VHH binders against q9yez8. Designs and how they scored, part 12

Target 1, 342 residues: q9yez8
Amino acid sequence: MVEARGGLDPRRLFKAYYSLSPPVEEPRDIAYREFAFQLFDGDVYVRHIGFDSMEELLSYMAREAPKNAYYSVARYSLPTARSMEEKGWLGSELMFDIDVDSLEGCGEVLGDSCLSRGYKQAVRLVEALYRDFGVPSTLYFTGNRGFHVLADCGWCRRLGREERREIARYFTLEGLRLELIIPRPGRRGVRPAPPSPDDPGLRGWIARAALERGVDLSAVHEAIEDLLDDVRVAIDVKVTQDISRLARIVGSLNGKAGLLVARLGLEGFHPGDWLSPFRGEVEFRASARLEESRILGRTVSLEPGRVYSMPAHIAVLLQLKGYGAVAGGEVVVRAAAGWRPL
Short names: E, the ipSAE of ESMFold2; O, the ipSAE of OpenDDE; V2, 0.75 times the mean of E and O plus 0.25 times the DockQ between their complexes.

## First folded at step 5 (VHH; framework vhh_8cml_1)

Design C2f (at its last look DockQ between E and O 0.01; V2 from the best seeds 0.00; counts 0 for: pae O 9.0 > 2, placed apart)
Fold by OpenDDE, look of step 5:
Structure C2f (fold): chain B 342 residues (1-342), chain A 124 residues (1-124)
Amino acid sequence: as target 1 above (342 residues)
Amino acid sequence: EVQLVESGGGLVQPGGSLRLSCAASGFTFSRYAMGWFRQAPGQEREFVALISWRGGSTDYSDSAKGRFTISRDNAKNTVYLQMNSLKPEDTGVYFCAAKRGYLLYTSPSEYDYWGQGTQVTVSS
C-alpha cells in the first residue's frame, strides 16, 4: 500500500496521470514525427522514437511515464533513423518559443505576473503572424515558464534555417534600422508622413503602440525606445531557426512544474488549478525560502523547515522546483483538467 | 469476501434529493479511498465523487459540484452520497468503488472493488 508518509515520488505522480489515458493531442502526421522523451530514471533522454498511431504513443507514455515528452516540428520519411540525413526531412512547422526568463524582472519562480507578460507577448506574436504574414498559428502554454506558437503553412514548412531566422528577427527587432521604417525629417523641411496604425509591418505596430501610450504619431521619435519595447517580442531565435526543434506534446506534463502543456486562446490567460491534473489538500514541508509570490492564482510564501497545508497542484509544483516536498495528505489525479484559456 | 452494497436509489422528481449508501465488508475500509460512479444507458461509467480514506479530501465531477456531497463513516464501514437538486441527466446506475492508496483516481479502471450498483431515476 502506498501511503503519504513522506516525500512524494514525482515519477509515481506522472505515472498515475499517464496511466489514465489523458487527453493528449495527436500531432499531425504522427507517423512522420520523431518523438523524444526525458525519463525520470537518471534523467535519460530517449530520441528517435516513432509511433504509427495515437494509441501507441499513449501506451508508451503510460508505460514509461516520461518527465518530459516531445515531438519534432519536422516531418521525416524515416523519423526513427539515427542520422539526420537518413531521417529524410520533408518540412517543418514554424515554431516560436517565448520564455518568461527573457523578461525583465522575472525570477525563477513561476509567477502569475511573469506568465501574464509572456502570454501578452505570445498573443502579439500570433496576431502579427496573421496580420503581417498571413499565417494562422496556435498558442500553447509549455507547462512551466514559457509559451509556444506553432505555425503550419505550405511555404512555412519549406523554410530553411536562415529564412526562419529572418522571420524571428522581425519579432525580436534584431538588426532593425529604424530610420528605414520611421524616417526623420530632412534638412530641407520635408517631413515624412507619420506612421499610421494601418501601415503594414513594424511601422504599423509602432504606430499602434504609440496610440496605446498616448504618444502623438508625429512625435514617435521622442518615445521610440519605449515603443520598441512594446513592439518587441521576446522569442528565442535559436528555437525558431532550428528545423528539427522538439515541441512539447500537448496534454503532457512539464517535468519542471508538473503542469500541463495546454492549448490557449487569445482572450486571456489566468493560471490556476486547471493547468494541473493534481487535486486535493496536502502537507508540504519547505526546504527553501520563497518570497511572497502569486502562483497559479494563490499567494505563496515559504520558510525552510516549516510545514504548510496547500493544494496539491501548488505543492507538486513547489516540490519539482526544489522548494520542499509533500509530507502528507492525499493527491487526486485527474485524466482531464478542463483546459480554459480564461 | 469483499463486498460493496449500494442502497438508497429510487425514483425522484427533478429538484428532489436522494441519499445513497454503500456498505463495505471483507477489507480494511479505513485504508481505502471510496468513490461514486454512475452509468447511464448507452454511456460509459463516469466519475461522480471520491473521498480519501480519512475523509480529509474530497473531489467531485463538474456536474456534481455544488449539488452532491460525499461522506464516510469508518466506524460503520459506509460511504454516502447526498444528492440534491437532482436533474433528469443524473439518471443512471450509481456504483460504489474502493481504492487503496494515497493517490486518488477519477478513472474507474484504477479502483479495486466495485458494488453491484443502485438505480437512480430522475423523472417528472
Scores: ipSAE 0.013, ipTM 0.295, lowest interface PAE 9.0, mean pLDDT 90
Fold by ESMFold2, look of step 5:
Formats: structure tokens, sequence, C-alpha cells
Structure C2f (fold): chain B 342 residues (1-342), chain A 124 residues (1-124)
């Protein structure tokens, strides 16, 4: 439990969470990873940290209560070294980033519908990695406005920037010559075969999207814009190219929204209080206007200077986003196994 | 109002170089794929070079490949065509064109906006 007397300090909330044996997922090959943290004290960013065990990582996080917590997608022989050359790069996981704020109509929007749109694209990416490349992968919510997909496979660990760029462009469809994938009839007496749901790659994905929409496979060009929107994944190519990229520690809190970095299944995503360890009802004093939005399953609107009663997890999010401050009430911090008063 | 304004054309000797520019206004440039097309008198416009909306992918006609380079600067709303090793067969009016989206198309009929063109003449 964290008292909200005279305002609420996010550091104390994060400290409480990390002190409760949080359900943090152990990074694979932890001793080979570089860790990085953004700390609340002075907003300091600390890199080149290494741990030999999960116990050391958890002890560090409980002690420091980081604002943001990361580990490298790379494995290094000496992860604490200052330079990339001295670190001894052994290979990197394949990482994909879907930033919902980059989706059409989603910038500066706090609404759940943008999260659902990003989730749908992330699921498609996981499915396509498996079907088209034979690569199993894991889907994560970043604790703010995005999703990560991570894949670790033998052939992909040593890929360079250009190969990773080519993989990323397969999903964004940037520069695709559609006629090479699904030719149009343009020659007298020549009719190209329609796509089949069993076709490899993009042809198969277009065909399956068409079947889901009830579009005739012989007429996919008539609906092609909608079909391509169904199959395209708007990932950040620069993230995927970067062999030294940092991923978020699963089960840690994201300092921008106070939400958990969470492993997700493929069966649906319905944002709600389960993305937060924070419970309770608090009073929130708004300092900025928020047009009516559905946030984590609740409709919220704000006018500057007004005080609102709301669930703690929403108030913490709004405070971290700069919409105001918690002015009263008590926040209960609950980990995976329950809650513990401070 | 949408405008595409080409510049940089002119008369050059065979083997010479030219750099074409196309300044865009009136639309969100970074949401459009760009292309260079050329047209000799009495002929149809033909694709020369294409570049995707973020600049990450390019494509070239067989005649341009290896000699021409398309590039773009989204901060300046400008697309460029560097033409090296020019031949008399390259003579024509060069047009820039814009197509909304992330796809590349070689057919002129797919393009939304066109410039007025700039003359390139390679004289032997």
Amino acid sequence: as target 1 above (342 residues)
Amino acid sequence: EVQLVESGGGLVQPGGSLRLSCAASGFTFSRYAMGWFRQAPGQEREFVALISWRGGSTDYSDSAKGRFTISRDNAKNTVYLQMNSLKPEDTGVYFCAAKRGYLLYTSPSEYDYWGQGTQVTVSS
C-alpha cells in the first residue's frame, strides 16, 4: 500500500512493486546479456551492467526500483565492456517493434482501440514468422503504447543489418511490386492463377485475408487495398536492423505508463487493470484536457483544474503521461501472488 | 494545391552526368512513393526509377540500372535522380510522379500526381 498524501511519488510505487517478488521473466542466457536501466534519481540512464544469475538481477531491481529496465537482444562474451568490439558479439535475437502511435490516427491517442490495432498486427507477425520462416516467436506488450516480438533461432542470430532489414521489409511491404506477387490479366488469352491460401509467403497471406473477408480469390485486385492493410505489419525497420538493441525485461514496469511489460498469447488482447499492479480508488487533479477516451477499459475525460475519482491504475498512467497528479487516496500495490502494504 | 516541380535538365555530351530534382508541395510527401519517368517524342512514358515512401527500396528500368540513382530527402520534400554515363538514348522529357502508399508501380497510369517535366538532351 502506498499513501497518496500530498501527492504521489512514482518511485515509491515502483519500489513497492519490485519489493514484492515481482513476476519478472528471466532473460535467456542471462550471463551473456548487457543490462540497462533508467533510474528515477536524476533520471539517470545506466548501461553496461551484467548479472550472473536471476537472483542478482532481481536484487538489483528491488534495490534500485528502476523507471525502465532493459536487456540486450545480443549475447556478448563480455557484456559489461564499454565498446561493441570489446563486448565480443556472439549474435542477436530478431526483434520487431510495433509502435501504435505510428499507426494512422493513433498519435497522441490514449485509447484502447489503437492498442487493439497494434495487437492484431503483432499477432499476424508472430504467425507469419512461423509460417513463412519456420521461426517461433514470443509476443510482448511493452507496458505503454507498443508491442515487441522476439525470435531466437540459430540461423538468425548472426544475421547482419542488411539481412535483418530485408526481413523487416517483408512485413512492412515497403517497395513491394504487387504485380510480381499477384499478376494482373493484361495479355490477351493469359490469365494468371489466382492466389491460394496454401501459397507460400505474401500470396498465401493475401488469399487467406481474402477468404476471411469473403472476397473471391479470382478478384483479389478489386479489394487489394483492404487486403494489404490486413496483412501488412507496421514495424520499425531500424529496430529490427539494430543488432545491439535493448528489449524490455518482461514483468518490469514501463516508466511512461506504469504498466507491466507482459507476455501475451495470440487469443485476444483486452486492455484492463490486469496490466497494472496498482489498485485502489484515488482522487486525481487534472492539469490538462483529455478528450473522452477509453483507457484500459474505462471511459475517461478531463478538464484542467477538476478533481476526479478514479481507479489507481488509470490515475498513475495519467500522472506519468503528464495529465495531472494524484491528490488523495491510497494505492495498493499487488504482485502476481497478492498485495502487500508498505 | 499539389505541385511537383522538376529541375536540373539540360544539354549534355554522351558520357556526361546530370542531377534532376523534383520539389513536392501540397501533399504529405513522406506518405508517397516517387518515380521518374521519361518520354521521347511520339513514344509513351516509360518508367526509369522508383523509390519507396521512406526511401528504403528502389527499382530501376533495365536501361537505367547501374547508371542512375534515385534518392529522396523527406525533410526537404524532394526526390532526386542522379544520371551518370548518359547516352543519346536517354534523351527525352523527364517527369517526376507520386503515388500514395508503400507500393511501387511501373505503370504510369497508377500515379496520382505528375510534374510538368524537364528536358534532358544528350547530343552526340
Scores: ipSAE 0.210, ipTM 0.682, lowest interface PAE 4.6, mean pLDDT 88
ESMFold2 (binder alone), look of step 5: mean pLDDT 88; pTM 0.890

Design C2g (at its last look DockQ between E and O 0.01; V2 from the best seeds 0.00; counts 0 for: pae E 18.5 > 2, placed apart)
Fold by OpenDDE, look of step 5:
Structure C2g (fold): chain B 342 residues (1-342), chain A 124 residues (1-124)
Amino acid sequence: as target 1 above (342 residues)
Amino acid sequence: EVQLVESGGGLVQPGGSLRLSCAASGFTFSRYAMGWFRQAPGQEREFVALISWSGGYTDYSDSAKGRFTISRDNAKNTVYLQMNSLKPEDTGVYFCAAKRGYLLYTSPSEYDYWGQGTQVTVSS
């Protein structure tokens, strides 16, 4: 428990959480990974850290209570080396980053509707990786406004920057030429068959999108913009092409929202208190205006100067995002209470 | 009102260079792929170059490859066509065109908006 009287220090909250031996997921081949941490003290990034065991990692996190915690998608022979050349690259997972900021109509506030939309795209990505590339992947909530998808197949690990970029473009549809995948009738005297949901690649996805929207497969061109919106995945290509990208440690807290980096299934995503280790009812003094928004399953609005009673998981999130500060009450910190990936 | 206004055309000698500009207004420029087309007298309008909404992807006709460069500035709502090593066969009216979305097209019929065109004449 952390007393909120007189103000709530985010570092204290995070320290409390990491001191409880939280269920942090061990990165694969941990001894070959570079770790990086952003600390509350001066917002300093500490890089080129290595651990030989999960115990060492957890001990470090408990001691330092990082604002953000990362590990490299790359495996290195010498992860603690300062230069990339000395690190000795052995391969990297294929990483995709979906940020809801890239979605139309999504503002800076962590809204449930935007998270849901992001999640749907992430699911689409996972399904496409599997169906079209034969690659299984894992989906994570980043603890703020995004999702990560990681694929760790043998040939994936060996991909270079350009190859990774091309894979990313498959999902962003950058460079897509529709006439190559769905030719129009009458061109060059050819009357191609309409796309089928059983077709491979993007052609099949477009057909499936058409069916879901009730669009006739012979009239796909009439609704192609809408259909492509359904098929497109708004990933950050720069993230995917970077063989040395840092991913968030699963089970760690995101310093921007105070939420857990969480592994997700494909059955659905319902943001709620299970994404936060913080419990209790607190007083929150608002310092900024917040229009009515749905956050973690709760409708929230704020006026500057007003004090609100609210759940700790909401209050901490709002504080970290600069909307005010917890002014009273007690926050209970739990390592795994109520955490449900579904 | 949607407008595409081409400029930079003119008379140039073989081997010379021109830079065409197309200023866009009346729509969200950054959401559109842009293309350049040309039409010689008595001929059909033909594809020259295209660029994706972000500028991250470009494509050219076989005739334009190696000589022409398409680029864009989304902050200025402008697309450009740098034409080097011009030939008499490059003579024609050059049109700027816009297509909403992420797809790229080489067929004129796929584009939503068109400029009025600018005359390019390559002659000794």
Scores: ipSAE 0.063, ipTM 0.545, lowest interface PAE 2.4, mean pLDDT 90
Fold by ESMFold2, look of step 5:
Structure C2g (fold): chain B 342 residues (1-342), chain A 124 residues (1-124)
Amino acid sequence: as target 1 above (342 residues)
Amino acid sequence: EVQLVESGGGLVQPGGSLRLSCAASGFTFSRYAMGWFRQAPGQEREFVALISWSGGYTDYSDSAKGRFTISRDNAKNTVYLQMNSLKPEDTGVYFCAAKRGYLLYTSPSEYDYWGQGTQVTVSS
């Protein structure tokens, strides 16, 4: 147990967390990965770091207490080299990024409801990777307002940027010419067969979505935009295309919200204190207005200049987001992480 | 109120160039695929070019391919058609059109919104 008294310095809290045997998950093939960290002092980023063991990584994070911690989706022969050519690229995992703030209506609000929408998109992606590509994958909360899906398969590792872009476009539906997969009925000509739930790929997926909504399979065009909303995943194609992309270290803290990067299951996502190692009751002085919102399972509202009693994990989040500062009370840092793995 | 306003048309000689612009308002531009269509006298509107909502995918009619370039600037809510090596056969009224969603269509009947058109005349 670690106590922080009389004030809140995020650097001190992160230092305490990393010093208490944090449940950080070891990246696969750690010696082949480039690591990168953002330090608390300004815009200082350090890259091209390598570790030979989990012990070295944990020692580094306990010493440096990074604001953000990353490892490459790529495996390299020489991960500490500065250029891709010198690094000796051996292949990259598939990474998919769902940024909740890019969802329609979510960029201007703080709160749990948009996280639920992003989670549902991420689950859809995990299920479709297995169903349509035979690829198992792992779902992570990024510790702020996003989700990552990572997949590591033998045939995937050596895919180039263009192949990765095409996989991503399968999910975003960008470039989809619906007439090519579900032709419209002609006036006098042969009527095309309707899609079947047994059809491969998007054609079958659209048919299954239609059955769930009670839409006649011969009439999918009449409801097509709703059906496509049921199958589309709002990922950033450029992230998936980029073979040198960095992923967050699972079990590390995200510096924007003070929440854990957490492995998730597919059974639901309910933000709460389990996403935080921080405990205690504090006084929080607001410096900005927040309209009533559900934050990590609690209803919160703020008026500038007012002081509120609240749980530490919410106060840390609000301070990092710029809504005010802890003015009193005590923050306890748990020895174990409060995250919930898959 | 949705509006699509084309500009940049005019009279050019064969081999010349024009750049058409279409300014959009009244909808979330970045959620719409955009297309350019043209109509010669006595003809139906025909597909010229299309671009996905993000700009990541483009397609062209056979007659436009290699000579025309569609692009978009989502920060300015504007779609463009750069037309090079113009021919008399390119003469007509050019319309921009918008379709909400991820789907890309070459049929005019699929598009939700249309501009008023801008005249392009290539003198023979």
Scores: ipSAE 0.000, ipTM 0.332, lowest interface PAE 13.7, mean pLDDT 86
ESMFold2 (binder alone), look of step 5: mean pLDDT 87; pTM 0.887
ESMFold2, look of step 6: ipSAE 0.000; ipTM 0.114
ESMFold2 (binder alone), look of step 6: mean pLDDT 87; pTM 0.881
OpenDDE, look of step 6: ipSAE 0.000; ipTM 0.217

Design C2h (at its last look DockQ between E and O 0.01; V2 from the best seeds 0.00; counts 0 for: pae E 4.8 > 2, placed apart)
Fold by OpenDDE, look of step 5:
Structure C2h (fold): chain B 342 residues (1-342), chain A 124 residues (1-124)
Amino acid sequence: as target 1 above (342 residues)
Amino acid sequence: EVQLVESGGGLVQPGGSLRLSCAASGFTFSRYAMGWFRQAPGQEREFVALISWSGGSTDYSDSAKGRFTISRDNAKNTVYLQMNSLKPEDTGVYFCAAKRGYLLYDSPSYYDYWGQGTQVTVSS
């Protein structure tokens, strides 16, 4: 009998999960998508993979147990071609990537507070896409320190790099000329009306931010920096402008944290054990110091050399983050974890 | 011969409680994880609860969580399922199952041995 003594191999854990045929979401037009996988063995990336069906994809994942699993936001006529030119681009979803690393005060540790802040920005992005652009989108947790927002619309798919970049800049506020959207009083001898929450575009968002902060709409200039911080979305422009960007397969595991790529709603985000397929209580031997942090709803601190009893979903995360290793216990692997009923 | 024999099933009113037992023989019980599954009429067999060989780890389906408790007595080669706050939707045949290994699964395909099941009926 094999016991979890002396440590758990992350590949074996992932293998166990993928062997259960978990509820991985099928990418739209799967046969037109390029797939890429990072394997545990040598951390090798395998690209230019194609599947004709979800069954084939799941079989591959079960067999290979990838550390990370991706699909292209682009559709191609020949997705398995090695050169981008030969792939035959047919269009791409509009993708946004929010990483909490871009947020002030957010370090390397997967903290709930930073995730919450990231989520808030992601929600803002989703709302703005819809309100300002008329584009519905889907929000995903990446299984580590980020969020993906994917928009799939007819005109979205046809956007080139430059157009996508401009859309991204709308959210980052890069190049914003405030005087064009909120003129200062006295300019040209006129007194402009204050912004209104009903105003379109950024002007309206600034007004709404002002109201939320209790700032008078006639005095938005006095607090404009703070208001812009509320309106700004910290997306990676490089990700958005890339028509061939790889997105994480929903329902797959992120190799950096052992958490699920999960679809999220707009009602809130509370990190917890539901983001992991791993359950049970295990012994964890710490090899590095971790200051007190809130991780997946639990307060965690570590001292090197000490052994802790903790839930498997946290232990696996900490191991993957390099804080130590599971030293004992048994891990439950569940295929249905990470999914919330709508 | 490997045997798993379930008992403790019966008819109970909504909100009531039952305690299921599963007596194991024919294999080294203390080296096996144990699980409970159930099957409602016309439905597929579904996971309810599991417990590691040592009893150090347990897990439950979403439906069972907070209401059911799995435990085991290795000296008696028996696994138990305490079911509280029973609901009509809990009605079905409950099966005991055994599995080897340090990785525990909620999928029935990974379990090596199965009992014949015991009927649980929750009805007014």
Scores: ipSAE 0.029, ipTM 0.455, lowest interface PAE 3.4, mean pLDDT 90
Fold by ESMFold2, look of step 5:
Structure C2h (fold): chain B 342 residues (1-342), chain A 124 residues (1-124)
Amino acid sequence: as target 1 above (342 residues)
Amino acid sequence: EVQLVESGGGLVQPGGSLRLSCAASGFTFSRYAMGWFRQAPGQEREFVALISWSGGSTDYSDSAKGRFTISRDNAKNTVYLQMNSLKPEDTGVYFCAAKRGYLLYDSPSYYDYWGQGTQVTVSS
């Protein structure tokens, strides 16, 4: 339990969470991973950390109460070495990052609607990885305003940076020469075959998107901008290309929003209190304006200088985002089974 | 107020090199794919090289592959064409062109903005 007098101390709040048997998911092959943490003190970033067991990882997080917690997508023979050459790279998972602030109109908006848009792109990516590459993958909410998709497959592990770039560009469609794939129909004469929903790859995805919109398959060029928007995924190619990239530890807290890094299913994403280990009703003193927004399933608006009664999980998020501070009440921290989304 | 200004053209011997530059202003350069096109007398404008908005993807005509390199510097709002091993058939006016979006097109009809062109002459 953390008292809210004089405002929240984020480090004490996070330390309470990590001290209460947090529902952290063990990273696969933990002994082969480099770990990295961002600490509250001085906002320092520490790397080249290794653990032989989940017990060691949990002990570290309880002791240090990190602002952010990461492990490498790479497996290394010596993960604590300081240079890539000395680490002994054994291969890397394939990682994709969708940052909702990069979506049109979302860098100026705080709220659930942009998370829903990012989620839809992340689901599309998971489905396309499976359908087009035969690769099952796992979808995670990053605990703030993004999603990660992580895939581990035998042929993927040893791919180099250029091969990973090629895979990423398949999804962003950057540089696509569409008319070489789906030629435009002529005004008269022989028409090229239209795309079919059974076609492999992008051609099939365009056809399926067209059917969903009721677009004639022979006329996909008439709606092509909308169809491409339906199939592309706006991932950061540099993230996927980077074989040394860090992934967030599932069940850890994201320091920007105080929300859990959560494994997600493909059946929907409905932000709410289940993304937070924090409970209670608090008084929140606003210091910045927030136009009416849906935040974690609740409608919220703020005027500077006013005090609002609200659930702790929303107040913690708003404070970490710089919209004000908790002015009264108590924040209760829950952990373990009830707070780990699957 | 969109402006594309090519420079770096000139007279060169066969086998020589030239580096073209195109300075862009009046639009968000990093949101545009860029291309170099050329036009010889009595011929249609033809694509030479294309580069995506981030610079991460490029494409070349058959005649340019292996000899020409397109690049861009989004911090300086400039696209470049390095032309090596020049041949007399490379002679023509070279145009810089911009098209909004992430797609690459080799047809001039897709491009929204055009420079005035710079003359490249390979003697003989």
Scores: ipSAE 0.188, ipTM 0.661, lowest interface PAE 4.8, mean pLDDT 88
ESMFold2 (binder alone), look of step 5: mean pLDDT 88; pTM 0.893

Design C2i (at its last look DockQ between E and O 0.01; V2 from the best seeds 0.00; counts 0 for: pae O 16.2 > 2, placed apart)
Fold by OpenDDE, look of step 5:
Structure C2i (fold): chain B 342 residues (1-342), chain A 124 residues (1-124)
Amino acid sequence: as target 1 above (342 residues)
Amino acid sequence: EVQLVESGGGLVQPGGSLRLSCAASGFTFSRYAMGWFRQAPGQEREFVALISWSGGSTDYSDSAKGRFTISRDNAKNTVYLQMNSLKPEDTGVYFCAAKRGYFLYTSPSEYDYWGQGTQVTVSS
């Protein structure tokens, strides 16, 4: 429990959480991973950290209480080396980052609608990776405004920057020549076969999108823009092409929102208090205006200067987002918060 | 208690057909991807087929493609494996498996729950 009287220091909250030995997920081949941490103190990044065991990692996190915690998607022979050459790259997982910022209408405030849209795209990505590339993957909420999809396969690990970029482009549809996938009718009486949901690749996805929208497969051209919007995945290509990209540690807290990096299923995503280790009712003094929005399943609006009573998981999020500060109450920190994808 | 109960196995002649069923209980079936695996004597358990939680995506091993069909009925908490054109090489214990929250793994280690298996024997 952390007393919020006189103000709540986010570092104290994070410290409390990490001191409870939270269920942090062990990165595969932990001894081969570089770890990086952003600390609350001056927002300093500490890089080139290595751990031989989960125990060591947890101990470090408990001690340092990082604002953000990362591990490299790359495996290295010497992950603590400062130079990339000395690190000895052994391969990297294939990583995709979907940020809701890339979605139209999604502002800086973490809204459930935007998260839902992001999640839908992430699910599409996971399905496509498997169906089209034969690659299984895992889906994570980043604890703020995005989702990570990680794929780990033998040939995936060996991909270079350019190959990774090309895979990313498959999902963003960058450079897509639609006429090659969905040919237009030519001569009178000669019509290309309509796309089928059983078709491989993007053609199949377009067909499936059509069916979902109730669009006749023979009329795909008439709705092609909408269908492409359904098929397109707004991934950050820069993240995917980077063989040394840092991923968030699962079970860690995101310093921007105070939410958990959580493993998700494909059955749905319903943001709620389960994404936060913080419990209790607190007083929150707003310093900025927030229009009515749904955050973690709760409708929230703020006027500057007003004090609100609200759940701690919302208050902490709002504080970290710069909308005000917890002014009173008690925050209970729980490590075993039911991380159940809803 | 989580349970997966396979049924439908038996002895069949080459070229014959079987339909396996797996009844699930003790968990929210519609939130799980389901898979079929098989294990022949002295061999490792191998992937046969999988289906996503919604049934919208399926995949098969190379051996199963064109002959086997996986399907599910979420209302009945059941996953099926229609096996046609069976071969002696298809002989083994067939297992139903469930995976929560993660899409389409072919590795047995990724699945959360397993049935006890049903014996399929293809012999003349």
Scores: ipSAE 0.000, ipTM 0.214, lowest interface PAE 16.2, mean pLDDT 89
Fold by ESMFold2, look of step 5:
Structure C2i (fold): chain B 342 residues (1-342), chain A 124 residues (1-124)
Amino acid sequence: as target 1 above (342 residues)
Amino acid sequence: EVQLVESGGGLVQPGGSLRLSCAASGFTFSRYAMGWFRQAPGQEREFVALISWSGGSTDYSDSAKGRFTISRDNAKNTVYLQMNSLKPEDTGVYFCAAKRGYFLYTSPSEYDYWGQGTQVTVSS
């Protein structure tokens, strides 16, 4: 149990969480992974850490209470080596990053609706990886304003940076020549077949998007920009291209929002208190203005200098985002839930 | 008001080089794919080189491939065409064109905005 009176130290809350048998999931092939952490003390970012077992990882996290916790998408023969050459790269998972702030109208705006938009794109990415590449993948909430999709398969582990860039461009649609996918009807006697929802690849995705919008398949060109917006996934190509990229440890806390990194299903994403191990009612003293926003299922609005009663998980998020500080009340850390719906 | 302004054209001997520039204004340049097209007298505009909005993908006509290089500088709102090993067949007016989005289009009819063109003449 952690009590906060006249202030809140996020470090103490994270320490309590990691000390209470946190539901952290073991990374696959843990002994082959480089680990990295950002620590509260000195705001230090440390890399080249390795663990032989889950017990070692959990012990480290309980001791250090990291602000952010990561492991490599790469497998290395010597993950603790400081140079890439010495590490002995054995292959990397494919990682896709959807940053909600990169979506139109979502930059620097808190709110569940932008998370819902990012989630929809992430689900489409998971579905397309399977349908178009035969690659199963897993969807994660990053604990802040983003989603990661991780895919691990034999042929994809050894792909180089340029091949990974090409895969990413398939989803962003950058550089795609539409006339090769959806030819226009000829002016004189030639009429290409319209796309079908059973067509492979992007052509099939365009057809399915058209059916969802009620667009005639023979007339997709008339709505093509809207259809492409439905199909496109706004991933950061540089993340996918980078074979040394770090992924977040599932069940760890994100230092920017105090929310859990959570594995997600494909049936919906409904932000709420289940994303946080923090409970209680607190008083929050605002130091910045927040326009009305729906935060984790609650409507929140702030004026500087005012004090608000609110759930702890929202207050911790707002304090970490710089909107104020907890001024009173008690925060309880729940050990048994966090990344799964209650 | 959207403007695309080409420059860098001129008279060149066969085998020579030219670098064309196209300065863009009045739209969010980094959200547009860009292209260079050319038109000889009495002919339709034809695709020469295309570049995606980020600069990460390029495409070239068969006649340009290996000789021309398209590039862009999104901080300066400018697209370039480096033309090497020029031939008399390259003579024409070169136009800069912009299309919103992430596709590369070879058909001139797909492009939203056009410049006024710059003359390139390779002597025979």
Scores: ipSAE 0.011, ipTM 0.453, lowest interface PAE 9.4, mean pLDDT 87
ESMFold2 (binder alone), look of step 5: mean pLDDT 88; pTM 0.890

